# Miniprotein binders against Probable HTH-type transcriptional regulator ArcR (arcR): the designs that were tried, part 16

Target 1, 263 residues: Probable HTH-type transcriptional regulator ArcR (arcR), of Halobacterium salinarum (b0r9x6)
Amino acid sequence: MDPEAANNGEPRRITSVLNAVEIIDAIKEHRGITLQELTTELDLTKATIHTYMATLRQVGIVEQDGDGTYQLGDWFVPVSNYARNSTDLYRLGREEIDKLATQTRHTAHLVTESDGRQIVLYESMGEESVTTEYHLRMRETPRKLHTSAAGKSILAFLPEGRRETLISEIEFGTESSTPIGSPDALREQLATVRDQGYAINDEEEIHGIRSIGAPIRGRTEDVAGAVSVTAPKTRLQNAEFAGEVPALVMEAANIIEVRLETA
Short names: E, the ipSAE of ESMFold2; O, the ipSAE of OpenDDE; V2, 0.75 times the mean of E and O plus 0.25 times the DockQ between their complexes.

## First folded at step 11 (miniprotein)

Design o4 (from n6 with R74M Q78R; at its last look DockQ between E and O 0.84; V2 from the best seeds 0.66)
Fold by OpenDDE base, look of step 11:
Structure o4 (fold): chain B 263 residues (1-263), chain A 90 residues (1-90)
Amino acid sequence: as target 1 above (263 residues)
Amino acid sequence: SDPETLQEIRELFNEATELMQEAHELYQKGDLESVMRLVREMLRLVWRMRRLVRRLIEDSGNPELVRQASDLIMEMARIARELTRLVRDE
């Protein structure tokens, strides 16, 4: 069967490219994967998977460890750096994130949106920053926008139709769900974000962690991304959390906006 | 119009300056809670000013007007941070 057969009215896609992406995602999700595990995960024959892996290995997208486990190769490093460096948001925002981290002494992030998920473009660590395994995972895995202050900052300023679509896709009351108990409670928070110009996470994502985010509005789009500061609740006192950090994230966002619009 | 939008930004900056004076008086009285209330009001003004700056950009994109408006935003945010630091250091 020609693997390129357009199934059931969907736009024609190259199945081999989709399968290669699924393999990459499987490797990342499992933190390495064997040929046998791939055969279980993918609706492909072992021989087909082997040919994919041989091809991906040839180009350096995949590597194989001595135990036979497949990993992602160094091919991604320069490619991802190029992709990031090609964005005006990263180029114009990076310095302000470093400044923000220095001024707050906490962790600062530059975030963009892709397909309703947040992507961390840049992270800067202040003197008092605590590196957690969570911060590493945030850089590796796009999360839903409602899960972070940066993400809520973006979600609040997306077009209403897109925002409502993304809200409708949230499974409330699951372990992965926000402490925000309902769609209406989320809408109310997003309305507050639109009114005040920044978002707050007070232990919503991680116990003992606070975050403040501000939207970066784009020239051609309603929102290009967000800046955020994240710190332990024990280090981010109420006055600083309610005043100084919101001011600083809005300053950073304003500088980046002006740069994006004048570039 | 650009002049009307810039005038509105200046009016918001003047309002914020009045809030700053009130906050300073309240700080001298030791009413730190009221100072933080005024800081939050100032942050709302900063956000309103940012929305007006975006309107300037969308309407004419005059870089000098955008710069002037941005400078006012930065100054207002600086004042809000300063008041917050005073409260934090008490």
Scores: ipSAE 0.583, ipTM 0.846, lowest interface PAE 0.8, mean pLDDT 88
Fold by ESMFold2, look of step 11:
Structure o4 (fold): chain B 263 residues (1-263), chain A 90 residues (1-90)
Amino acid sequence: as target 1 above (263 residues)
Amino acid sequence: SDPETLQEIRELFNEATELMQEAHELYQKGDLESVMRLVREMLRLVWRMRRLVRRLIEDSGNPELVRQASDLIMEMARIARELTRLVRDE
């Protein structure tokens, strides 16, 4: 059952490409990995993995540290910039995110969805932004949509069938100190988002962090992405959290939405 | 139609100015919780206007009408922010 063989009616899958992707994923997931660890992680022989690593190093996709640990190479930097810069959402939205960060003095994000996960297209930090190394590294992993205000803004406006499928894949109660407790609790939050036009995350992702997000609707009645503002709870007090920041986030989302629809 | 949709947007904006007047009266009485309740109602009106703007785009995509509608949305959002600042200053 050769995966390289042609499937009836479907393009054949090339095993070596799939293996290379698994290696790249393992390097990212473990934040660097040794050859020995790869042989434990993957169902491949040491010799086979060594051959993949030699090729990936020659191309620049993988590099090796002085202690023998493999890391992702510089090849990804220009490729990711090109992919991001080519999207209409990024091109038409990035300046509004800068303005939002300046106006709120906090961190602002432009977010899209891919395969049920949030992708941060752009982040702008206002003069009072406070970001830990842990928080910065969270942006490297495409997280499930329910984990942030931006993600909930997107999830609320996905087609119902797709939204329900994604909800069914969530393991509730395994997140931070104040996680969403059940599928019904999430559905209630999403209904509120659809009714009021913005989402709230009050320490649901990590303790001490608040965020407000709003959807950016697309031409197809679907969602194109979301805008959000994030700050420590101590810097985003009740009136700002309940009124001023939601207004600013919805304002930014409106501008980007209009640009997308009329560009 | 576009004229009917834009008129509905203007009616929502007028409703927001009525809420602003009511909020100022409540602010003078020191009822800050009610002011913030009205701010949240104004934000719901902003959201309703945004949904109507999308209908305006889908019906004709007339950029002048979309721009007019977006200006009303931006002004209502500004009003909600100003009311919030009054509460914050207390």
Scores: ipSAE 0.625, ipTM 0.875, lowest interface PAE 1.4, mean pLDDT 85
ESMFold2 (binder alone), look of step 11: mean pLDDT 77; pTM 0.703

## First folded at step 12 (miniprotein)

Design L2 (from L1 with N14K Q21E Q28E A68T K97E A98V L105M E111K I112M E118R; at its last look DockQ between E and O 0.86; V2 from the best seeds 0.00; counts 0 for: other shape alone 3.113 > 2.5)
Fold by OpenDDE base, look of step 12:
Structure L2 (fold): chain B 263 residues (1-263), chain A 119 residues (1-119)
Amino acid sequence: as target 1 above (263 residues)
Amino acid sequence: SDPETLQEIVELFKEALELMEEAAELYEKGDLESVMRLVREMLRLVWRMRRLVRRLIEDSGNPELVRTASDLIRLMAQIARLLTRLVRLYEKGDIEEVRELAEKMKELADKMEKLVERL
């Protein structure tokens, strides 16, 4: 009897790996978690969770503070650095992000997409950059593509079927929603991005913050990622925001695109 | 075809030169709003040029053509930036820096012409 025949067409998964990921996500979401809180959040026995935590702690994926709170361990640092360094987008784009941050004196990002969410591959801080809680959150939590100029730049150039699927999953009118009040308004904005070659976020995600993004098209993919610049509205004047920064972001995106195509 | 794409690049370049000349005239008149409209039009040309560069990569992959076209994009983007800086400087009343930027724009235009001649 072929063991593949017994599962109702769903691909076999290893429950212990899924549970380990859920624990990691819970620690990250709660900014640290106790064994008791994990027992409440996860459909696992306290003894089972304790065994997971002991295992994850042994390999350095999890650490335990003196108060018994579990945190994510330094294991992620070299692993994430390896994962990032293995991408052509990061390797070929990083230098242009540093140049962009220097030229604008603001924060520049290199962004990729994963499962309809933006992942910040690299951040460079210009001389006038202010580390905001926003920048920290962008690195820690992959946000939906519609929430940022970089994400909109990607979303605009995704295959239509995938784009429409992702738009259908947006909860409009929630605190996490774009100030774009409807799916049709978002479609119109994305059409403008396809026409102009860059996306604008003018205080849409955070009051007083502006960003401009441009898509990086890939050889095999419609879009490999995006470049963006983010700055406080008080520092990014209207002329600079409407002209200089879009030009710089498109220039940087083009350089990265040519490198990806010629590599 | 590569020849058709190159012809489109040349046409976009001519449009960019015309926009630059018009922007200079409008700037001398102090019509900064119109200059900023032309900056946006220049950004559209940069985007259209990026699409043509991609087509060149996909069709022939000729590294020299791709490099030349990419250099044109950089020059066009630099012109758009310079125009924006000129607008900002006008608002600040810094006339001496404006003159230096205008000279840089002419230098960039000349560089663009030389690149187009190589296409």
Scores: ipSAE 0.576, ipTM 0.826, lowest interface PAE 0.8, mean pLDDT 85
Fold by ESMFold2, look of step 12:
Structure L2 (fold): chain B 263 residues (1-263), chain A 119 residues (1-119)
Amino acid sequence: as target 1 above (263 residues)
Amino acid sequence: SDPETLQEIVELFKEALELMEEAAELYEKGDLESVMRLVREMLRLVWRMRRLVRRLIEDSGNPELVRTASDLIRLMAQIARLLTRLVRLYEKGDIEEVRELAEKMKELADKMEKLVERL
C-alpha cells in the first residue's frame, strides 16, 4: 500500500520522512555506511539518497567521515537523554536495576514497549557480566516482544486483542536456537507467564544465553514494562535459573510497580 | 475491599508456611526435584501476593498496608532463594552452611508472622 495515499481513515504518510528513517536505521545497523552501500540497501537512486544525506547533514543528524562513510551525528545524544529521562519507568526503576545486577552478578535490564517492540531503557552490569554482541543489539535494536523474557512478560499482559494481533505478525521458526515453532506454542508460554508471574527465555534466541523477566504493571496501562536478568547458561544454571533469579526479578518488578502506582 | 484482601493475604501466608515445612521434609529425604517444585509454588504465591498488593492500591491505597504486603513479597522471595541455595548445597555436604540457611529461614518465617500480626 502507498504510504502517501489516504487509506482506511488514517492520515497520509510522508514518504520522505519514512526514507530518512530507513537511512538512519541503515547507518545504525552497518555502524557506518557509504552512499553506494545505501543504494544496495534501499530502493532509492544514488542521486536521491545523496539529497537526503545533504539534508540530514545540514541538521546534524548525519556526519560524514574523511573517507566518505556516513555516521549518525551527535544530535541524537541529547535527544535520547531527554526521551529516556522523561519516562517515569526509567526514573523510578533504574536504582532497582542496579541492585538486581549486583544481587545476581549478571546483566539486568529495564524494558518498555513501543509499537509492539521492546525498548531497553536501562542496563546494569553485575560483576560476572560480560559485554557481548547480544547486549549491544538488545540496547540498540527494537525487537519483537516474543524474542526475550522481558518481551514475553510484556506480551503476556497486553490486552488480548493487541496480543493476538502481534502474534499474527510473527514469522515462526526463524530463531537460531530453540525457536518457538508456532503461534499456539507461544500462546502456551504466555499463559504460563500469566499463571506464574515471570517469563523464561532458555536459549530460545541464542544458544547458550538464558534470561528471566517479569512484568511491571501500571495504573494507566495494563503493562508499563518489564525487568529482566540475562546471562550465559554456564553462569546461570539449574537452581539459580529455576528459583533464585525469578525470585529476585519478581521482587524488583514489585518495587518498581508499586512506585509507579503510588507516585 | 481491604478487609477481603487482608484475609487473602493471611491465607496466602499460611500456604507459604506449609510450603516451607513440606520443603524441609523433602530436603531431608534428598528429594531435590520436589523441593524445586515447591520453590516454583512459592514463586506463584509471590505472584498472587503481587496481585493483592495491586488490589490494596486500587481500593484504599493505604501506604502502610501496601508496604506490609510488599515486605511479605520480599520475605517470600527470599525464602524461595534460600531453598534454591539449599538444593545447590546438597551435594557438597557443607553442614555449617545448611545450618546457617535453616536458621535464616526460621528468622524469615518469624518476620512474616510479625508482619501479618500488624494487619
Scores: ipSAE 0.752, ipTM 0.914, lowest interface PAE 1.0, mean pLDDT 86
ESMFold2 (binder alone), look of step 12: mean pLDDT 77; pTM 0.722

Design g1 (from n6 with M42F; at its last look DockQ between E and O 0.85; V2 from the best seeds 0.74)
Fold by ESMFold2, look of step 12:
Order: C-alpha cells, then structure tokens, then sequence
Structure g1 (fold): chain B 263 residues (1-263), chain A 90 residues (1-90)
C-alpha cells in the first residue's frame, strides 16, 4: 500500500514501519518463515528484507532458528501481558472465565473487540478440554466477528450502523466447511441472538466444533466483549449444548457486565 | 423505575418457579422432550432477567437490588443445569 494514498491528512505513515508489521504478520501466518519465502510473500527485494530482519533481530522482535527459519521473538510475551492486564475486562472477568471452564469442563474464553475483529483476552481450559486447531486460531488470530459464537454475540449488540458496515465487508461462502451463506442468513442469526441472549456456533467455523457465547455489554450502550465455551461436538452433547452451557455462559456474562458497570 | 423493575423481577421469579414445578412433573412422567422445552423457556427468562438487571443499574444503581437480581439469575441458571443433567443421564 502507498502510505500517501492511505494518509488521513495527519501525519504521513512511515513505510518501513508498515513493512515491519507485514513481516511480523507473515512470520505468524506461516508459523515460521525463511528469507526466501519472505521475498515471495512481500514484494520486496531479498536485500531489503534482509535489512529488516537484521533490525528486527537486534531489538528481539524476531529470532532465527538454527536452520535459518525466522520466528517471532519473546519480546512479545511481556508486552502482550502488559496490554491485556491493563484492561478492566480482563481484570474483572478472568476469575469468572476460570469458574466457567471448571463448571463446563471445557474451554472458556473472554473475548473483546478491536477494530471490527475479535481478540481473545483470556482462555481457561476445563478438565475435558482438548487442544484443537480452532483453539489455537482463537488465541492467535484476530478474526472478523461473524466467525464464532463470541464474535456473533458482540456483533449482535453493536450499534446497528456499525453492525451493518461490518456485515457489508464480509465475503460469504469463503469460510469453513459449513459457512454462513449470505448476509441475510447472518442477520437472522444475529436477530435470534438479540432475542435469546446467546449465540450458537454449531460447526459453522470448523467441522466438529461447537460453541456458545453471550455478550458483555458496556457502560455506553456499546459492547465490551463476550464470554464463550467451546468444545468438540463429541464432548459437548445436545442436551448440554441446548441447556446447561447457554445458562452458565449467560450467568458468567452477567456477573462480568455488572462488575464493569459498578467498577 | 426501581419499583417497576422490582415488580417485573418478582414476576419473572414466579414464572421460573412455575416452570420448575412443571418440569419436575414432566420429568416424573418421563416426558424428557418437554423437559428440554421448558429448559429453553428457562433460558429466555434468564435473558429477560439480565435485561432487567441492566435497567435497574441504569435507573438508580441500587447495589442491593442488583445483587438480588443477579443471585436470581444464578439460581435460574443452576436449575437449567440440573434439569439438563437429568435429561442427559436418562
């Protein structure tokens, strides 16, 4: 992208910073990347990328494995902890997510929204939880809101203008094995979420994965985030999925919402 | 207003109590499909109670009433959990 074309009038964007971010994204998306692979991905010369990598290594943002593969460095660990721990939502919600994971025996998440994308603030694993590709992606990748029960809970309670804008940016039919097929199908799901107070993801994102989410509303009529429980279909059976888990998720969301309103 | 909201909370609690009694009777008859129908009705009452809790906060912020309403949400969620477990175990 041309920084001057993306300039909002103040101040000019710095191309080298944007390139560094693109490199970081590429390393994350490929779960490690070689210099040659970066030259293929980024439309920059090998020499230019080499210079970026040298600088990013110097500051600890990237590391290089013994085989020449680049990985993200441990610089991000304390920085991410600081950013997360500074939020009221994490501070006031973490304990309830632990309780929810214990009660359901599955994985529970505390989710916030940033720039139209869902961010996992906290994850707690219950006794029957299993690591899945879905759980890894939830923790590591900001995704659009329609892709999960937590995200749909947030989307359903955003102001209508913003909700419609985000829906307009979705390319339907390019998602998981059972994707939401159209804007109207999504709007119907969101209306149901508003009517019943919780959202369902029944294998819509990843085959064999189910989740239930509920919104945490904020002080300004906006949404602060969401609570969710996720499990493989074989671990989250129909009765629990239809009754117990929605009830527990809504209870947890209520407690957190009240704490935010009275903090 | 707090008096209006408190009245609605009491009405929701009475509805939940009646649903629980009906679910117990249906369970004793072995009609588990109807028990799960009532569990879904419990979930809708939980959501209605959450909306009233938020209105109570916005009207006055009375912490005693907010706490009492939130305790009722917890109790209703526990009832839905218990009924779900009865159906699952059969």
Amino acid sequence: as target 1 above (263 residues)
Amino acid sequence: SDPETLQEIRELFNEATELMQEAHELYQKGDLESVMRLVREFLRLVWRMRRLVRRLIEDSGNPELVRQASDLIREMAQIARELTRLVRDE
Scores: ipSAE 0.703, ipTM 0.898, lowest interface PAE 1.0, mean pLDDT 84
Fold by OpenDDE base, look of step 12:
Structure g1 (fold): chain B 263 residues (1-263), chain A 90 residues (1-90)
Amino acid sequence: as target 1 above (263 residues)
Amino acid sequence: SDPETLQEIRELFNEATELMQEAHELYQKGDLESVMRLVREFLRLVWRMRRLVRRLIEDSGNPELVRQASDLIREMAQIARELTRLVRDE
């Protein structure tokens, strides 16, 4: 019997599942991890961890390299593809993201929200797109909504109570904080996004990178996701950044909205 | 009503086409700053149109009206590209 979490006033949870997720997160964070490192990071015995790793390896969730380092297995690939393909947003949005990337010649993203974080559902690379380590990290690690144009476009149109909750959880002035210096400055930017229908990130997250995002509104949800375009400042000229790209992002978002409502 | 909402969208499209004409005239005069101002006004029109399309979806969801309105937004996006080209090629 998997030990259930002790009743510390928290909802009853299966500890073994939580521990398995912590192991997966540790492997991902460290880009591979040894049994000894896991034993140091997790409050579990080496024997217990070994049993978890043996179990996870048996099902292909974890693999072990020849040096004893544990990695995430290919099990995630078809599972994540299924999870993504099961969303109406991905199925109905993907084509418009490819079109947007082609039209802008830059990187286009389809983004959804999960627990106040952005998840990149799809990425399309235009002819002028530059694959950066940033783009890789964005697909691997859900970031807080305020950190990107796509995220800001979602955050702006979330229900006020949820938006304020998420704003209250932002640690301003930390290395992970955007140049947005205060909650009020963020609220002002989000008000502008609601007025304009698109969000801008002009070197706010990464020096030399610009992004424009627009929300995709759902029928039952205030926001289903967002569309964005991201490019180096040197490639996304001021005229394109101020005119063409916002219009194309809003067009793409509108097409996806129509598809979501008519499906 | 849906027809009234579509009519409002058409009016916004007409306003956008007028702005495009004004932008061409300003461009011919070399007033790029004013062209960029018109681009910002144009984007506001696009957003207003998109909000009206959302209203069409929420009200009756008449697919033909929604399609017609969405086609106008596409045309607006093309106008935005043309306006942007005017300013970029300098």
Scores: ipSAE 0.713, ipTM 0.904, lowest interface PAE 0.6, mean pLDDT 88
ESMFold2 (binder alone), look of step 12: mean pLDDT 81; pTM 0.756

Design g2 (from n6 with V46L I57L; at its last look DockQ between E and O 0.87; V2 from the best seeds 0.79)
Fold by ESMFold2, look of step 12:
Structure g2 (fold): chain B 263 residues (1-263), chain A 90 residues (1-90)
Amino acid sequence: as target 1 above (263 residues)
Amino acid sequence: SDPETLQEIRELFNEATELMQEAHELYQKGDLESVMRLVREMLRLLWRMRRLVRRLLEDSGNPELVRQASDLIREMAQIARELTRLVRDE
């Protein structure tokens, strides 16, 4: 089906906009990309891609380095800040995430959900935090909800119908899902999360990484997002993982939840 | 109702205080696994407290009562932190 053709009461889609988005996605995925690499990735001629790049450069969406690689431009910085700062969750939660990172001395995250995927709204680094591959992935790549403690906290408190739909879309048995091997295993974890009020990720996503998350419920019993704390296993020992961190994460989630309800 | 919910909240906080005292006694006996068991009970009380705060919000949203309940959650979290540190430190 042609995205530019009229479609029985649906508005026409514009192929050039879709192509521009694919180019932006490719730049992000490759962490910079050349024109030649783009012709390998896309079903477009080099001349056509060059025209897109000229347009995207004109508006500041892409920039070109001295070695010929294209990068995402600074246009995105104020736009993403505006989009994030416009959410009540970020505005009312940011300070509590800073406090949580300070108290635990580890990395804390404020997470929301969009289209079945988790989006990091804010990250705060405690004094014992170390840069990990997990932090990079969390900030830049929307992931399915089952892959993290924050995501499981959200998934556990979504309305049942939506939760079951999202579970049905998970491909269990992949390398990214190796610790959770089946829908029933996930459902059992989510039931535990609902019973105890927090979720655990104990090396389930990345070997050597632990995290604790708790839900932030929104108005009308839906879920606005989650709070989480993440650290290497060597930095977050069993006692802290089982006691202190869940308590602090649930406290932070409560404060944010209250602020959302009374703002 | 708000008065009934607030009473439940006060009872939960009193229970948390009793858990702290029991945990200190178990710590003096060197029973660190039992101390952590009581910490897990504290986490259960925290979750119950959060659900009661939700009820206050749905009933009236009285800012003062919600603030009082949230202050108790903060205190309970600090108790859990203190008890965890007893086990972690030695």
Scores: ipSAE 0.743, ipTM 0.907, lowest interface PAE 0.8, mean pLDDT 85
Fold by OpenDDE base, look of step 12:
Structure g2 (fold): chain B 263 residues (1-263), chain A 90 residues (1-90)
Amino acid sequence: as target 1 above (263 residues)
Amino acid sequence: SDPETLQEIRELFNEATELMQEAHELYQKGDLESVMRLVREMLRLLWRMRRLVRRLLEDSGNPELVRQASDLIREMAQIARELTRLVRDE
């Protein structure tokens, strides 16, 4: 069987690499997984999965606990640090995020976009910051851009064609859907973000959580990322939420923009 | 021209300083709602200033002009912050 048969016009891919990624995702999603659970989840034989796990363990991508549960290995730590440190956005933005967290006393984020999802590049905790399960999940799982103030800030300034494509892929009215009830309501919010220069999330993703984000524009209409501040509604009062924080996120975003263009 | 763009940023900053003065007068009268309205107007000015800094970067990228413009943005953000604090602490 010629391994080159482009099945149905899709570009050729290495199935073994795809399967390795699926294993990594399964471990992450289940917060650890057994060989038996993997065999149930993946359309692979137990023997094949065992060979994958042996290979992934050999290189430290996967580890196995004493109970037989597979976990992700520490291999990802230096690799992810390298990947992050390789971005100009992280290198030039990190200090402004620390400053922003200190100034606001809340949690500040540096966010970038990948395939219509937000990736948290950096998090800084202010004195009043509360580590929530939400903050942990945001760092572990790329979410769609419309779900956060940082993401909305990016989405608002993406090229129109890309923005409309991403909006068309949103399943509105599902349990995972933001309170944004329609594509048109989202377009209106994004128009407001373009007019104001910042995005607001007022309990849209999580009850009792507020966020404000501002875009970091790149060269040539591209968006490099966003900065955001996130806090419990009880700590981010209306005046601070409507005035101080928007000003500070826009200032931080401007400083990062200037650094990106002048570096 | 870049100098004209910087001048436009300075004009926006001057407008914001006038709004700051008005906000202090309103604060002294106890009209905190009007102070917050002016803060929101200052945020609009701040966004316009950022767009003009973007134009400076896209044009010549003159580091000195960009620095001067960014300093004005920082000062504007500080003004908005100070006014917001005045309203919060009451």
Scores: ipSAE 0.775, ipTM 0.929, lowest interface PAE 0.5, mean pLDDT 89
ESMFold2 (binder alone), look of step 12: mean pLDDT 74; pTM 0.656

Design g3 (from n6 with R51Y Q78M; at its last look DockQ between E and O 0.90; V2 from the best seeds 0.74)
Fold by ESMFold2, look of step 12:
Structure g3 (fold): chain B 263 residues (1-263), chain A 90 residues (1-90)
Amino acid sequence: as target 1 above (263 residues)
Amino acid sequence: SDPETLQEIRELFNEATELMQEAHELYQKGDLESVMRLVREMLRLVWRMRYLVRRLIEDSGNPELVRQASDLIREMAMIARELTRLVRDE
């Protein structure tokens, strides 16, 4: 059968497009990759990958360094700006994230969800923000929802069926220094988020980093995204973490939520 | 509905104001753990106010009433900030 034929009642798919996306993902995740490394990562022959790379180079999606390493081209810069700038959440929320970063003096984020993963739409730095180059680049990789405050805020307010599906796909006990140990432990945390209106991440995503997040509900009683504030544990002490920051995060989330729902 | 919802929001703000007054007295006595307990209770009131704001939008969407309710949420956040800073500075 034609590999591009439909399966299991799903619409037809074009295999070459899927392969191109997998190559793009591999380049991003490895922060540059050689043809040899690509043959290790993908179920494609070296000859086939070479043909894809020739095409992707021709259109400017991929470029090659002098040492033979492939990188993503600058074609993505205007495209990503357009995609982000086209979202209502970014347009209506960006200013409030700037205000939140100023008020808390720490890093603030505007986050949305796609396919069970969090995507940072906007980041604003307060005057006391401490961010490493490695930490900033972690924002380039969509992460699962369950270990971040923004992600848990989103997960807590997803429709129950979808929330349970995502929970069932989590491999518990493989996260950082304070991993959530079971599905029931996560469900209990999410119930607390729904009850109190904000989520706490205390080193669950990155060791030494803590954050507070709150949901932005959508017009259709769905969740549109989340607001969060993130700081090193040494700079966001217990009183601020337990009191001031949750209050400011929830207030910012309310403003954005109102704008989305009344736009 | 809108008048009743807005009244509920104002009642929650009055509760927050009472918590702030109690927290100030506890601060003067040096009971910082109780001050933070009241701050956490105030955060729960903020969340309840957000639920009521959503009801205002769904019922009529009156922009002036929604703005007034959101202003009360901002004031409660500032109170929580002030109380937290008193505890932090100790």
Scores: ipSAE 0.735, ipTM 0.914, lowest interface PAE 0.9, mean pLDDT 85
Fold by OpenDDE base, look of step 12:
Structure g3 (fold): chain B 263 residues (1-263), chain A 90 residues (1-90)
Amino acid sequence: as target 1 above (263 residues)
Amino acid sequence: SDPETLQEIRELFNEATELMQEAHELYQKGDLESVMRLVREMLRLVWRMRYLVRRLIEDSGNPELVRQASDLIREMAMIARELTRLVRDE
């Protein structure tokens, strides 16, 4: 019986589960981690960490390389596929993302929000798509909503109170900061997104990369997700960027929205 | 009412059709900047149409009306694409 740590008004949580998640996050962040590094990172005894790792290895959540480095195991692959496939957004949106990628010949994304971060549910690559290390990282690491056209599309249509909370948590002027120089500049961009029905990212996240996103609204004022197209600036010309792609992204978002509401 | 909302969507589509015709005329004159302005206006119409589709869903959820409205959005997106191609291929 884990003692009821009635700790200072916080809801009861299972520390062992939290520690397991922290281990998973540490492995992911470090792209593999040793027992010694984990011991340092989690402020746990080596023996305790060893027991966690033995348990996680037993179930296939963690694997150990021949050099002793711990990695994430294949357990996540079918579990994540199930988690994704269980979402209405993925099931109803996937086909439209494939269509959008084909029509634009660029990379299309289906994005949802989780705890103020974007989760890429699906990626489709058009004929002209270039797989970058960036695109790989986008699938692996939930990024803050303000960093992408898809994320801005979501953020713009979130309830005002939640939007303002998320804006207040942005560290402006840091190396990791958005090129959007201030909270007010971001609010203005989000107001434009609400007026236009789509968001633009013109080299804001990555030099030479453009993206356009549109929100998928839920039954209420809630946002179910977003659709986006991303391409190198050299391939997404100004005319396409200003006209064709916004239209197609909004069309795709509308189709998905209709499906979500009528399912 | 749903019929009134659908009628408003049809009116927006008619406006988009007029903009398309104007854009073709401007294109023939070589005024590509004005063509792109009209493309931006069509994008506003698409957004307004999406709002009206949402209203249809919220009011009655009549699948046929929602389908008809969504088909018009598709047609408008195709128009925007066509006009954009005209400007790009020049």
Scores: ipSAE 0.626, ipTM 0.867, lowest interface PAE 0.7, mean pLDDT 87
ESMFold2 (binder alone), look of step 12: mean pLDDT 79; pTM 0.717

